# VH-VL binders against b7kms5: the designs that were tried, part 19

Target 1, 80 residues: b7kms5
Amino acid sequence: DTFETVRNTIRIESEVDESLRQLCHEERITKETWLEAAYLYLCEKPEELAQVIQLAQERLSQRKAIADYKRAKTMQERFL

## First folded at step 17 (VH-VL)

Design n_8
Fold by ESMFold2, fold request of step 20:
Structure n_8 (fold): chain C 80 residues (1-80), chain A 124 residues (1-124), chain B 107 residues (1-107)
Amino acid sequence: as target 1 above (80 residues)
Amino acid sequence: QVTLVESGGGVVQPGRSLRLSCAFSGFSLSTRGVGVGWIRQAPGKGLEWVALIYWDDDKRYNPALKSRFTISRDNSKNTLYLQMNSLRAEDTAVYFCAHRTYSFEKWTSFFDYWGQGTTVTVSS
Amino acid sequence: DIQMTQSPSFLSASVGDRVSITCKASQGIRSYLAWYQQKPGKAPKLLIYAASTLQSGVPDRFSGSGSGTDFTLTISSLQPEDFATYYCQQFNHWPLTFGQGTKLEIK
């Protein structure tokens, strides 16, 4: 039997990514093993997973608001 | 077969302390994802969560009880303890311990096996 | 704290009836809700977790539904052994909280 892996790409806010890279470097782990470990750990404590999901929802809302602002600014600049 | 047996209940005066035990078998509290909770039920009343201990010794308490109640364990004896200090009349209840586990697929936890309970009566 | 409110507090029904008990959370708890049955003088027994997943060994006349704030436990054909008090419990927020209970009596 073999276990498959999946490659994918994600976008992380630059300040968060910098902090995460520094942590992973210092602990001698990779971002992908950190992500896997974090998810597996939270699945063992679903009560805490619920808090992470709420934070993720808040961050998603923030990203959408920033994207809308940037589109409005770009539209304004094109017309004068 | 998972079993839990509470003991240490009795009649005590207000202001005193009491230590409840939960002896369990059929699982290890060192197993990842496992926990044990304490739940109490006052006479004629509903269920109230008291505390939870996880396999990694992380602990959670009902905030109303946190200043007076402490959960601890002895893994070598497969035993959990609830230390109850400064007991009050409102602490009169049946105290249950319950096995906690989780579902990876459903992203939730639950209390799937319960002991029979031990009765604590706080009166003068 | 998340308040869990059950309705009705008391229910009387006949063998063979279909009965429903509701549980309402004061805030959204997704599907992180369990149902327990407790007979007089006995420990609670898990019936349903994740709002709708039936625990192994529980009769299939029991079912659960709902998400968010509104949840329902249904017994499709009431049996005499189903006389008990039923509790919902949320696992979404600390502290863990139970509903006040619904006492089901057979007429």
Scores: ipSAE 0.374, ipTM 0.834, lowest interface PAE 2.8, mean pLDDT 91
Fold by OpenDDE, fold request of step 20:
Structure n_8 (fold): chain C 80 residues (1-80), chain A 124 residues (1-124), chain B 107 residues (1-107)
Amino acid sequence: as target 1 above (80 residues)
Amino acid sequence: QVTLVESGGGVVQPGRSLRLSCAFSGFSLSTRGVGVGWIRQAPGKGLEWVALIYWDDDKRYNPALKSRFTISRDNSKNTLYLQMNSLRAEDTAVYFCAHRTYSFEKWTSFFDYWGQGTTVTVSS
Amino acid sequence: DIQMTQSPSFLSASVGDRVSITCKASQGIRSYLAWYQQKPGKAPKLLIYAASTLQSGVPDRFSGSGSGTDFTLTISSLQPEDFATYYCQQFNHWPLTFGQGTKLEIK
């Protein structure tokens, strides 16, 4: 197992990021190693992975809905 | 070679308790990714999932049975247990234990090895 | 809970026939589906997992297809030893659930 890494730029909801950051600080780990560990752990429990995927899809849908709303509002304001 | 052998079945009266055992070989429940579960089959009926225990002692239950059934393990004996309390007539079934594993590539689990089952009969 | 519905519940066929059994999930289960074979007085035997992956040691006359809610187990050329009851099972949602079974009988 090599420790080559790939740089990722991700955007996380501010409240979730803050909570995760605090957890990582308290447990003396990084968000990177937490993500790696969490994924690998879930891969060993696909039954739980399925639940996480469902939650992730719901969160994505919410993000899209919010983005669409903001775009619509901006457009409305431009024409008023 | 993976082998599972159930025992502890018998005839009991309603309201009584019974503990089933599943002795297994060819694998360890301490190995990451390994699970062992109980599945039962009423006479002439289909299969019903009862409970599952993971290598890290995490447990999952059929909600209909959680209050009365407890899954546990003894790694030193390579044995799985099912404690059944407050038994009912509808608990009459053959109880199978099965080895649970997963596919990393397919992100899914399956029961790949099964015991021959032990019969539990609940009758007055 | 996710309901798994197999069709048909009973099927009569002859040796050499091509046979298909369907399994429908009440909601999407991705490819988290397994097929089992059970003979009278015996334990279930895993045939296929991940909807379409053949378990080691299982004859290649068995195949699985489908994703989402609709799945199919196919036996390309029925052999005498294939007369049994078949079950599908989902691993996508707790609790784990099985189909009601399909009994394959000799015509």
Scores: ipSAE 0.695, ipTM 0.908, lowest interface PAE 0.6, mean pLDDT 95
Fold by ESMFold2, look of step 18:
Structure n_8 (fold): chain C 80 residues (1-80), chain A 124 residues (1-124), chain B 107 residues (1-107)
Amino acid sequence: as target 1 above (80 residues)
Amino acid sequence: QVTLVESGGGVVQPGRSLRLSCAFSGFSLSTRGVGVGWIRQAPGKGLEWVALIYWDDDKRYNPALKSRFTISRDNSKNTLYLQMNSLRAEDTAVYFCAHRTYSFEKWTSFFDYWGQGTTVTVSS
Amino acid sequence: DIQMTQSPSFLSASVGDRVSITCKASQGIRSYLAWYQQKPGKAPKLLIYAASTLQSGVPDRFSGSGSGTDFTLTISSLQPEDFATYYCQQFNHWPLTFGQGTKLEIK
């Protein structure tokens, strides 16, 4: 067979996931096919892929900053 | 064998219009991932990107030129065009068309085949 | 716009020399950089894409390195046919931009 798949677990921000689920429902596609199509399309236009990567880096930094803040707040409450 | 041949250059007065052609063979502009760009080079100067057209007819322009320059194509003739309006002395250059492709594994694109260029001279 | 700055603008060298040309981007462009060679009166020719990947048919004396903002084209042993002008070009940000060029001349 020409298709082999792997199972992955990912964590997506709740509001983004809700929006993506609504889109996939309305278009009668799955998250998996949307992810595959988006990646393949962007690989054919690397100039646009570069912008997606920049946004992804910004979101990663924001998620790390939030995690660091939560960890620091937990430490503060522990040492009052 | 990929080839691109530019034509339509010449000497024109400021304020006039000119349409350049790029006739190509050895590839189809309908093939996914393919594009063609226009790049120009003023006498004694470096290279300046003008425009790019993708296989799906999506287009990108140098912002400094977008108000005056339009890229288009005729799929049936394997030809694309650069319409240049309101020409100025600073538009004097050799204009190249170049085949654009991409690398899936390297996540980048590039201009791998170039025509020999056509010369546009804008002179009063 | 992203500015691509090449150094030096002119370089004089002898056949057999090892030379390097640098290209600096005004902001990060990852590895989305190509190098071109242009001889007088001719169209540019692609040498390297993705900063370090050699185009098919290009001699292996050419190599590229770098990522982010700083990039280098190296010619390990100059040949007579290598005297030309070299341009870097980024594909990471619109508009696409080229460096100003480095003219490599025979000493």
Scores: ipSAE 0.505, ipTM 0.853, lowest interface PAE 1.7, mean pLDDT 91
Fold by OpenDDE, look of step 17:
Structure n_8 (fold): chain C 80 residues (1-80), chain A 124 residues (1-124), chain B 107 residues (1-107)
Amino acid sequence: as target 1 above (80 residues)
Amino acid sequence: QVTLVESGGGVVQPGRSLRLSCAFSGFSLSTRGVGVGWIRQAPGKGLEWVALIYWDDDKRYNPALKSRFTISRDNSKNTLYLQMNSLRAEDTAVYFCAHRTYSFEKWTSFFDYWGQGTTVTVSS
Amino acid sequence: DIQMTQSPSFLSASVGDRVSITCKASQGIRSYLAWYQQKPGKAPKLLIYAASTLQSGVPDRFSGSGSGTDFTLTISSLQPEDFATYYCQQFNHWPLTFGQGTKLEIK
């Protein structure tokens, strides 16, 4: 097997990123290998994967809502 | 060839305990990705999921039964167990054990092999 | 809990007929649905998983379709050995839940 990697730019909520960083530091792993391992593990437990996907969708919706709010606020400020 | 054989069923009075066994072959519960679950079927009724145990000893329960039922395994014997306490009349059913696996490409799990079941009757 | 509702509960058909059984989830379960066949006094048998993937060894007259909340099991040409009770099951939420079953009888 080969371990070719692909470069990714991932934006993580700051509090989650900090917590994950601390965990990875304590366990002497990387966020990258943690993500890989977590995904593969969840693939073996699709029942749990389904739960994670639902949570991820909710978080995405929240991000979009916040982004929309910020844009609306910015526009409002421009016309004041 | 995957085979599951349930045993331990019988007639018991309400409030008593009973332990079911499921002897399986053709697979190991130590194999990553493998699970085994209990599903019961009351007389003339449908199927009800009871519990599931994963290869890593992680367990899931039907919330309605969690306080009284315990799923466990003995890998050295290739045997699944279901400890049932404080039995009630409504626990009367055929209890099946089933092999649980997953599809990596479809991101889903399923019960692909089932035993023939063992009958539990709770009656005064 | 996710409620799985099958329709119809009872179905009468003849050999050679095309029959369809539906399963409706109380909320979205994506494609995390399996179909089982059970004959009297026997263990359930897996037919379809992932809503539409045919289990190995199952005749191709069986097919599954659907996603989200509405699912269908179809038997293109009913054979004598197909008369049984069929169940759908979801794997998307704990606890795992089954439909109430559809009994397919000979007309």
Scores: ipSAE 0.749, ipTM 0.924, lowest interface PAE 0.6, mean pLDDT 95
Fold by OpenDDE, fold request of step 20:
Structure n_8 (fold): chain C 80 residues (1-80), chain A 124 residues (1-124), chain B 107 residues (1-107)
Amino acid sequence: as target 1 above (80 residues)
Amino acid sequence: QVTLVESGGGVVQPGRSLRLSCAFSGFSLSTRGVGVGWIRQAPGKGLEWVALIYWDDDKRYNPALKSRFTISRDNSKNTLYLQMNSLRAEDTAVYFCAHRTYSFEKWTSFFDYWGQGTTVTVSS
Amino acid sequence: DIQMTQSPSFLSASVGDRVSITCKASQGIRSYLAWYQQKPGKAPKLLIYAASTLQSGVPDRFSGSGSGTDFTLTISSLQPEDFATYYCQQFNHWPLTFGQGTKLEIK
């Protein structure tokens, strides 16, 4: 490996981010290396990767629903 | 060359226990990403997944069989085991062990090599 | 559990025929599907994995297609050694499950 890295902008739900931050601190790793390791580990267990993908899709749907609700609420506050 | 050979099958009475063995060569169950599973086939019927063990000793079971069956391994002997307890007539089947691997490119797993199976008959 | 339903359960065909076997999943399984061939008294043999990837050593007359819930195994020109039972299997949900099988017989 060349250890070349690519910059990414990742936004994580605040409670999840705090929990992950604490874990990384205790285990003396970084969120970046945790993400890399987690993905590679799951690639070796595609049966489990499938479960994680399902959970990720559900979380995305929840994010969209919350965003839609906030937009609707903001619109109501502006026009009513 | 990957080879799997099942043994330990036989005729047993209901309620008894039996342990099957699967001796394999051409790969190591200590190799990252490798798995080995048991799949059974009742006479004249289809295939049923029984259990799977990964290189890191993580295990998965068919929930219908989890309480009675235990999968284990001995890496020093390159051997997989299936401990079957409280055997029932419906457990009568040919039991196959199979090598499980994965594709990074496709994010999927598959059973690419199978043994010839060992026959278990549960009858009074 | 994910139910895998193959169709047809029985198929009669002649050497040289183009044949297709369908596998339907009770819910989406992405492309996490494999096809196996089994002859009487023998172990299953992997033909296709990831729905459409041909296993090394398998003749290219075998092909797989599909994603989500509908999958197809096709034999472009049936050979005498292809008469056997075929199974699909999903790897998307625990427990792993197989189709009931399709027996391909000589007409």
Scores: ipSAE 0.714, ipTM 0.914, lowest interface PAE 0.6, mean pLDDT 95
Fold by ESMFold2, fold request of step 20:
Structure n_8 (fold): chain C 80 residues (1-80), chain A 124 residues (1-124), chain B 107 residues (1-107)
Amino acid sequence: as target 1 above (80 residues)
Amino acid sequence: QVTLVESGGGVVQPGRSLRLSCAFSGFSLSTRGVGVGWIRQAPGKGLEWVALIYWDDDKRYNPALKSRFTISRDNSKNTLYLQMNSLRAEDTAVYFCAHRTYSFEKWTSFFDYWGQGTTVTVSS
Amino acid sequence: DIQMTQSPSFLSASVGDRVSITCKASQGIRSYLAWYQQKPGKAPKLLIYAASTLQSGVPDRFSGSGSGTDFTLTISSLQPEDFATYYCQQFNHWPLTFGQGTKLEIK
């Protein structure tokens, strides 16, 4: 029985991270086990996984739009 | 050897209730990732999804039917039920139950085994 | 609701022909599509899941392709036992929905 792990760095919106950290603390679990459990659970209900993917796509678009706005504003403030 | 057998169909008058049964073997509805769906087919028409119950007793319904139809299970036997209330002529159909499973690698689910169906006729 | 539209609604072909049936979703459903075969008076039988994965015990003359909104079921060499009605179904959005069916008849 060998469980190998991979170390990754991810960025999470601060209010979401705070909420998730508090949940994990109260339930005496780690973010890692929560992420693994959530993914495995959703894989057993692909119909619900599809909804999570849709939300993730929406959040990705929002984060990209905010990043584009900040980049455009920074360039404007440098040259204008 | 997965098998499903529907029963409880018949002729009923509009406005009445009927409870269908799905007796199954070769799987347990308590097994993670397993579910059972109800699908119906009106005479000469296509297939329409009715409801799905998951191994953890989570349930999903066709919104057009949700107010009148309820899916449930009997944990003491390998049987689940479809309670149909306030029946209408348009509920006339063959009702199938189907085993639902998933693919971890493909991120999808599907109905891989179906019962033979039971016929419900709503007629005055 | 996701509308699943099959084409053609009716198909007449000869034994040995290569035939294709299409299914179009009104919104993207990734590859979360299944194909079923239903013979008269019988329950549907799963042929393909995940758009292109052949169910165990299904003859290899059946194949599926597509992703997103456009999907195709192909029978490479039609056999007499393949006359049936074929349905696609999506598992990407609630409620689960089926195509209206394609009736395949032997000439």
Scores: ipSAE 0.439, ipTM 0.851, lowest interface PAE 2.4, mean pLDDT 91

Design n_8
Fold by ESMFold2, fold request of step 20:
Structure n_8 (fold): chain C 80 residues (1-80), chain A 124 residues (1-124), chain B 107 residues (1-107)
Amino acid sequence: as target 1 above (80 residues)
Amino acid sequence: QVTLVESGGGVVQPGRSLRLSCAFSGFSLSTRGVGVGWIRQAPGKGLEWVALIYWDDDKRYNPALKSRFTISRDNSKNTLYLQMNSLRAEDTAVYFCAHRTYSFEKWTSFFDYWGQGTTVTVSS
Amino acid sequence: DIQMTQSPSFLSASVGDRVSITCKASQGIRSYLAWYQQKPGKAPKLLIYAASTLQSGVPDRFSGSGSGTDFTLTISSLQPEDFATYYCQQFNHWPLTFGQGTKLEIK
């Protein structure tokens, strides 16, 4: 009967995190409640949820490309 | 019992305007997750989406129709409207209004209840 | 715009037959597809949403399958009341679009 939460850690691009933190501060909310509200709102408009998923897929691909580049650069530096 | 009833159709000349009404009962357009759409069907043809209004008054339009068609509502009368301007022969169709809802578990929306339609004929 | 293409456009079958209607999307729509039945002079009726979830009150002889771009509606044992036109509809992309329809009639 008690509201149940789970603890998660997430990594957010620093520029996005700064903007989100400022928004949450100005609106007197937390990042956690913002995340919950955003997800619940989008579930009520699945047509828009689909657009967010597409953007998320693009950002995931970009983050993977950056990670692959950093691995290659680190490997190169070990040979110097 | 969800019901929707369209009215306001008729025969009009090209270039004229019509306002269609959708009177509904058994649901509130103020309920989160609810919407109402307009869908049309030309004689002998398939279904074409026209517009959708959400519970929060957010609106979406078929881009081909957006410049001429406006969806609106009067919640005090449980009535939705479709204002159709600058009518053309290709606008001849049966116009349906339909209740839109969603499934949280399936991440989907759908048109689960439809009216029986009102006929618009644009001809000289 | 997402083009939804149904096959066949026309299907003739007998009571008791098993029939299948396909719907192909011009790009991926995940499982965000609905099927509607429309009888002459009547409004469409929702049969299936989320590609495979049966709407309440719809007989279990109807089923849906598929994901991505290829979807199928199946009627396992055709009944006299099933002769109608069937439409698929996607909601994954704006504008919302319907297939051109499949008319199912008696032989």
Scores: ipSAE 0.428, ipTM 0.847, lowest interface PAE 2.3, mean pLDDT 91
Fold by OpenDDE, fold request of step 20:
Structure n_8 (fold): chain C 80 residues (1-80), chain A 124 residues (1-124), chain B 107 residues (1-107)
Amino acid sequence: as target 1 above (80 residues)
Amino acid sequence: QVTLVESGGGVVQPGRSLRLSCAFSGFSLSTRGVGVGWIRQAPGKGLEWVALIYWDDDKRYNPALKSRFTISRDNSKNTLYLQMNSLRAEDTAVYFCAHRTYSFEKWTSFFDYWGQGTTVTVSS
Amino acid sequence: DIQMTQSPSFLSASVGDRVSITCKASQGIRSYLAWYQQKPGKAPKLLIYAASTLQSGVPDRFSGSGSGTDFTLTISSLQPEDFATYYCQQFNHWPLTFGQGTKLEIK
């Protein structure tokens, strides 16, 4: 294993990020290694991976809904 | 070569308990990513998933059976168990144990090796 | 629970025929589907996993297709040893569930 890494810029919901940060601190790991480990673990349990994917899709849908609302509100204010 | 051999089946009266065993070789349930499950088949009927145990001792159950059935393992003996309590007539079936593995590339699981099954008959 | 519905439940065909069996899921299951073959008095045998990946050692006359809710198992040229019952199974939702089976009989 070469451990070659790729930089990623990701945005995480603030409360989730804070909780994850705290966990990683207590367990002396990083969010990066946690993400890698979590993904690989779930790959070994595709039955559970499917559940996580469903949850992720729901969260994405919520993000989009909020974003759409904000855009609509901004446009409304612009034309008032 | 992977092999699984079920045993412990027999004829029991309703309300009784029975423990099935599945002796396996060619793999270890301590190997990461490995699982072993029970699947049953009533006479002349289809397949019904019963339970699954992972390498890390995580367990999953058919909700309809969880209160009465318990899956467990003994890694030192390479043996899977199914403890069945409060048996009912509808539990009459051939019980198979099966090796569960996964594909990293396809993000999916499957039962790739099955035992010959052991017959459980619940009747008064 | 996810209901898996196979069609047909019974199928008669002749050696050399092209045969297709369908499996429909009550909800989307992505490609988390496997096909098994079972002969009388024997344990099921894995044929295909991930909807379309042929298990090692299985003849290439077997093929699988589909994703989401609709899946198909195809035998391009039926051989005498292919007469059996076939089951689909989903791994996308707990509890794991099987189709009711399709019995392929000789015409």
Scores: ipSAE 0.704, ipTM 0.910, lowest interface PAE 0.6, mean pLDDT 95

Design t_15
Fold by OpenDDE, look of step 18:
Structure t_15 (fold): chain C 80 residues (1-80), chain A 125 residues (1-125), chain B 107 residues (1-107)
Amino acid sequence: as target 1 above (80 residues)
Amino acid sequence: QVQLQESGPGLVKPSETLSLTCTVSGDSVSSSYWTWIRQPPGKGLEWIGEIYYSGSSNYNPSLKSRATISVDTSKNQFSLKLSSVTAADTAVYYCARDYTLDEGSEDFTIYFDYWGQGTLVTVSS
Amino acid sequence: AIQMTQSPSSLSASVGDRVTITCRASQGIRNDLGWYQQKPGKAPKLLIYAASDLQSGVPSRFAGRGSGTDFTLTISSLQPEDFATYYCLQHYNYPFTFGQGTKVEIK
């Protein structure tokens, strides 16, 4: 069996990444295959998917706020 | 499905003010930085400036004295005004979403992931 | 302003060729560099951000490398749809500045 993959950069919150890394190690899987499997599973679970999406939206909002703050601060320092 | 669309006059007379508007759909203008970039015919790209929904803006020093970028959250638009135009301002003008990505710690990265199709503005008498 | 110097300004290549484009910054910009592809009459398209991260949907034949002042964009095997002009962009400091572009033409 062969398949094509798409290269992506995934940045995960440190505590979540560590927990996920440990899980993957114990289960002898990869974060990539975990994400694939999790997504495919959720595709068959509309209610659960909706909950995950809502959580993801909240997390994204928080990340964005942090990123924008970092940018503003850093750019001021670099520009001055 | 973020989409950006430039609009405004394609012809401006010398010494007048170039005015363009970028209409954003699929995303709120309050969620990102928003950028204007231009490209003279057959030439390279030039960053004009950017704006955050709060009104904070940054400009290319080469255009700072003439360029004004504004945002209208009620219309989900942001605009560019360039005063005292000359033939040198003839270009395709692009609006773009300026995405900031958190990379952890104090690191972040920026990229323009969505662009308008661009609109040609010709400065001619 | 930080100057971005691309090389070469243009090159001719054939389908299947390995193509390398270089971008040099006048000062250190860490990994705050993006690569964009532009086809005639179209807006630039993001290929790579943070010097080496591929934008979603971009073929793996594109690769970005480098940090500091020297950066490269490599197309491992040029495809017909890859003939275009490529630009590097630094966003380390204001004003953001582009390289002058590299036109990849068919030989």
Scores: ipSAE 0.518, ipTM 0.865, lowest interface PAE 0.7, mean pLDDT 94
Fold by ESMFold2, look of step 18:
Parts: C-alpha cells; sequence; structure tokens
Structure t_15 (fold): chain C 80 residues (1-80), chain A 125 residues (1-125), chain B 107 residues (1-107)
C-alpha cells in the first residue's frame, strides 16, 4: 500500500550535493528517492555495501576533523 | 554506543579540591571536545568548561581559573579539578560529549549529545 | 557573557495542548542555540540543535524556530512524557550559557 515518510535533515558536502542535484535533475528524480533507491539497492549487495560503509567512515573522520578545526578558528576569533 | 560515567568523591571539605573523572566508552576522547556542566540543587545548568584532546581548553570565567580539565588518552578519560571549593560549589556535576557538527561551507554547530548520569558533590565541613 | 532569558519560568497544560517556550539572547547569536529536556533525577537530553534541527530519535511534535536573539520551542501536541524542564543553550561565544529553564507540568 502507501508508505509513510519521516522528515529529516541531512548535511552534504557542497561539491557532492551540487553533483547529486545535477544528477537528480537530469534523471527527473528527487534526492530523497535517490537516497531510498541507493540504500535498498545496496542492501541486496553485501560486498558493495561494505565498500560504501568504508568510504562513509573515511568521510566522517575527515568531516569531523574539519569541523573541529572550523570551531577552534571561529571561537578563537570570537572569544575576547 | 557512546556512554559517559562520572566518578569521584561525593563529599569535599571547604577550601579543598574537588576532583572528578569521566570514563568514556564507545568513543575515543581524542575524537571530540568534552565538557563539564554543573547544576546546584534546585537551580539551573552552568557550563564549567571544555577540552580538546590536544590540550586546548576553555573555561567559564566565573570560576576564576579554579577549574582545570584534563585528558588521559591511555585510560580514555577526562577529568575536572576545581580548587578552593565552598558551599556554593555543591552541585550535580555532569560530563558530556561536546560534539562539533560540520554544517558545510565555513559553518559548524555544537551540541551536547551524550551525558553521564551526573554525580552529586557536596561541599561541607 | 551572553545572557539567555527564558520564559515562562513554569507552565501547566493538558495532554494535546500546544506549548510554546521562548528564549531571548542578550545579543545576536545567529542560530547557535540548542534545546535540552531534563526530567527529574536525569541528565539533560538534546532535542534541537542549530535552533531548528531535530535530533535523531526526538518526536516530530517538537519544533524549534528563530535566529539572532529570539527563539522558540514548540510542542504541537503535549504528551504525558513531555513533563520536564526545558533549557536553551547558546554556543555562539564563551562562556556557553543556559537559560534558567521552563518547567512544564501536565494537568
Amino acid sequence: as target 1 above (80 residues)
Amino acid sequence: QVQLQESGPGLVKPSETLSLTCTVSGDSVSSSYWTWIRQPPGKGLEWIGEIYYSGSSNYNPSLKSRATISVDTSKNQFSLKLSSVTAADTAVYYCARDYTLDEGSEDFTIYFDYWGQGTLVTVSS
Amino acid sequence: AIQMTQSPSSLSASVGDRVTITCRASQGIRNDLGWYQQKPGKAPKLLIYAASDLQSGVPSRFAGRGSGTDFTLTISSLQPEDFATYYCLQHYNYPFTFGQGTKVEIK
């Protein structure tokens, strides 16, 4: 039957988001349907899913380090 | 999953040093900022200070440098020492993960997503 | 230090009511504000970050709004488990400061 949706916020690196937005426009789909399809597809592919998870872990580590750097720099500029 | 647990003496005499330790499991103390917060009985929350594992720290100036936060990476712990305590320092003390979220571009946000259960420290003779 | 003025100090309401809590900063803090829920005897729990972003696992009846100096937390349909004290926190500049809290009681 019909499915319910959940409203969520995600944050995507700007160059990746721009590329994904272009793809979705060209294929006449939405980011949310792309996300759902990508996840469901990978659920059927355990080895490919593991590769995606490894890349995600690498990106998470990099984004965390960048976030901590931005915080330190910004707070130094603000703190009197 | 990430869990934090405060430990230390629940009773401290005036003028002595309050010392607390937060043990972190499910995460590394090297991967985030870490913070101490306190709440006097029946009152609101007060931020004490924070530390990044590299030794960078920031403190509430209301504590007049009486507070020192430190990290022990080998034990995966961070600690609070508060010197020269008085009855005004009686509070529940919380440790928390002080998470920095990348918001893209040049932006970020901060939130305290994991907290210990809190430990009451009473300052009395 | 940036003062956070929270109102009301307390309120009581019935299950199903819409509840709004305000938080005002003594200077502009952009969207660098979080909302925390604290139940008696428990540590605070993060509800909202970046003024309006819902933390994972928090029910959608909670909503945050505002930027600059004026912020609100709204519970669109109050539930029995929402009995708690709510705090705003600014992290725009040191020292980080909390509002004084709003105690929500369910009739």
Scores: ipSAE 0.527, ipTM 0.849, lowest interface PAE 1.3, mean pLDDT 91

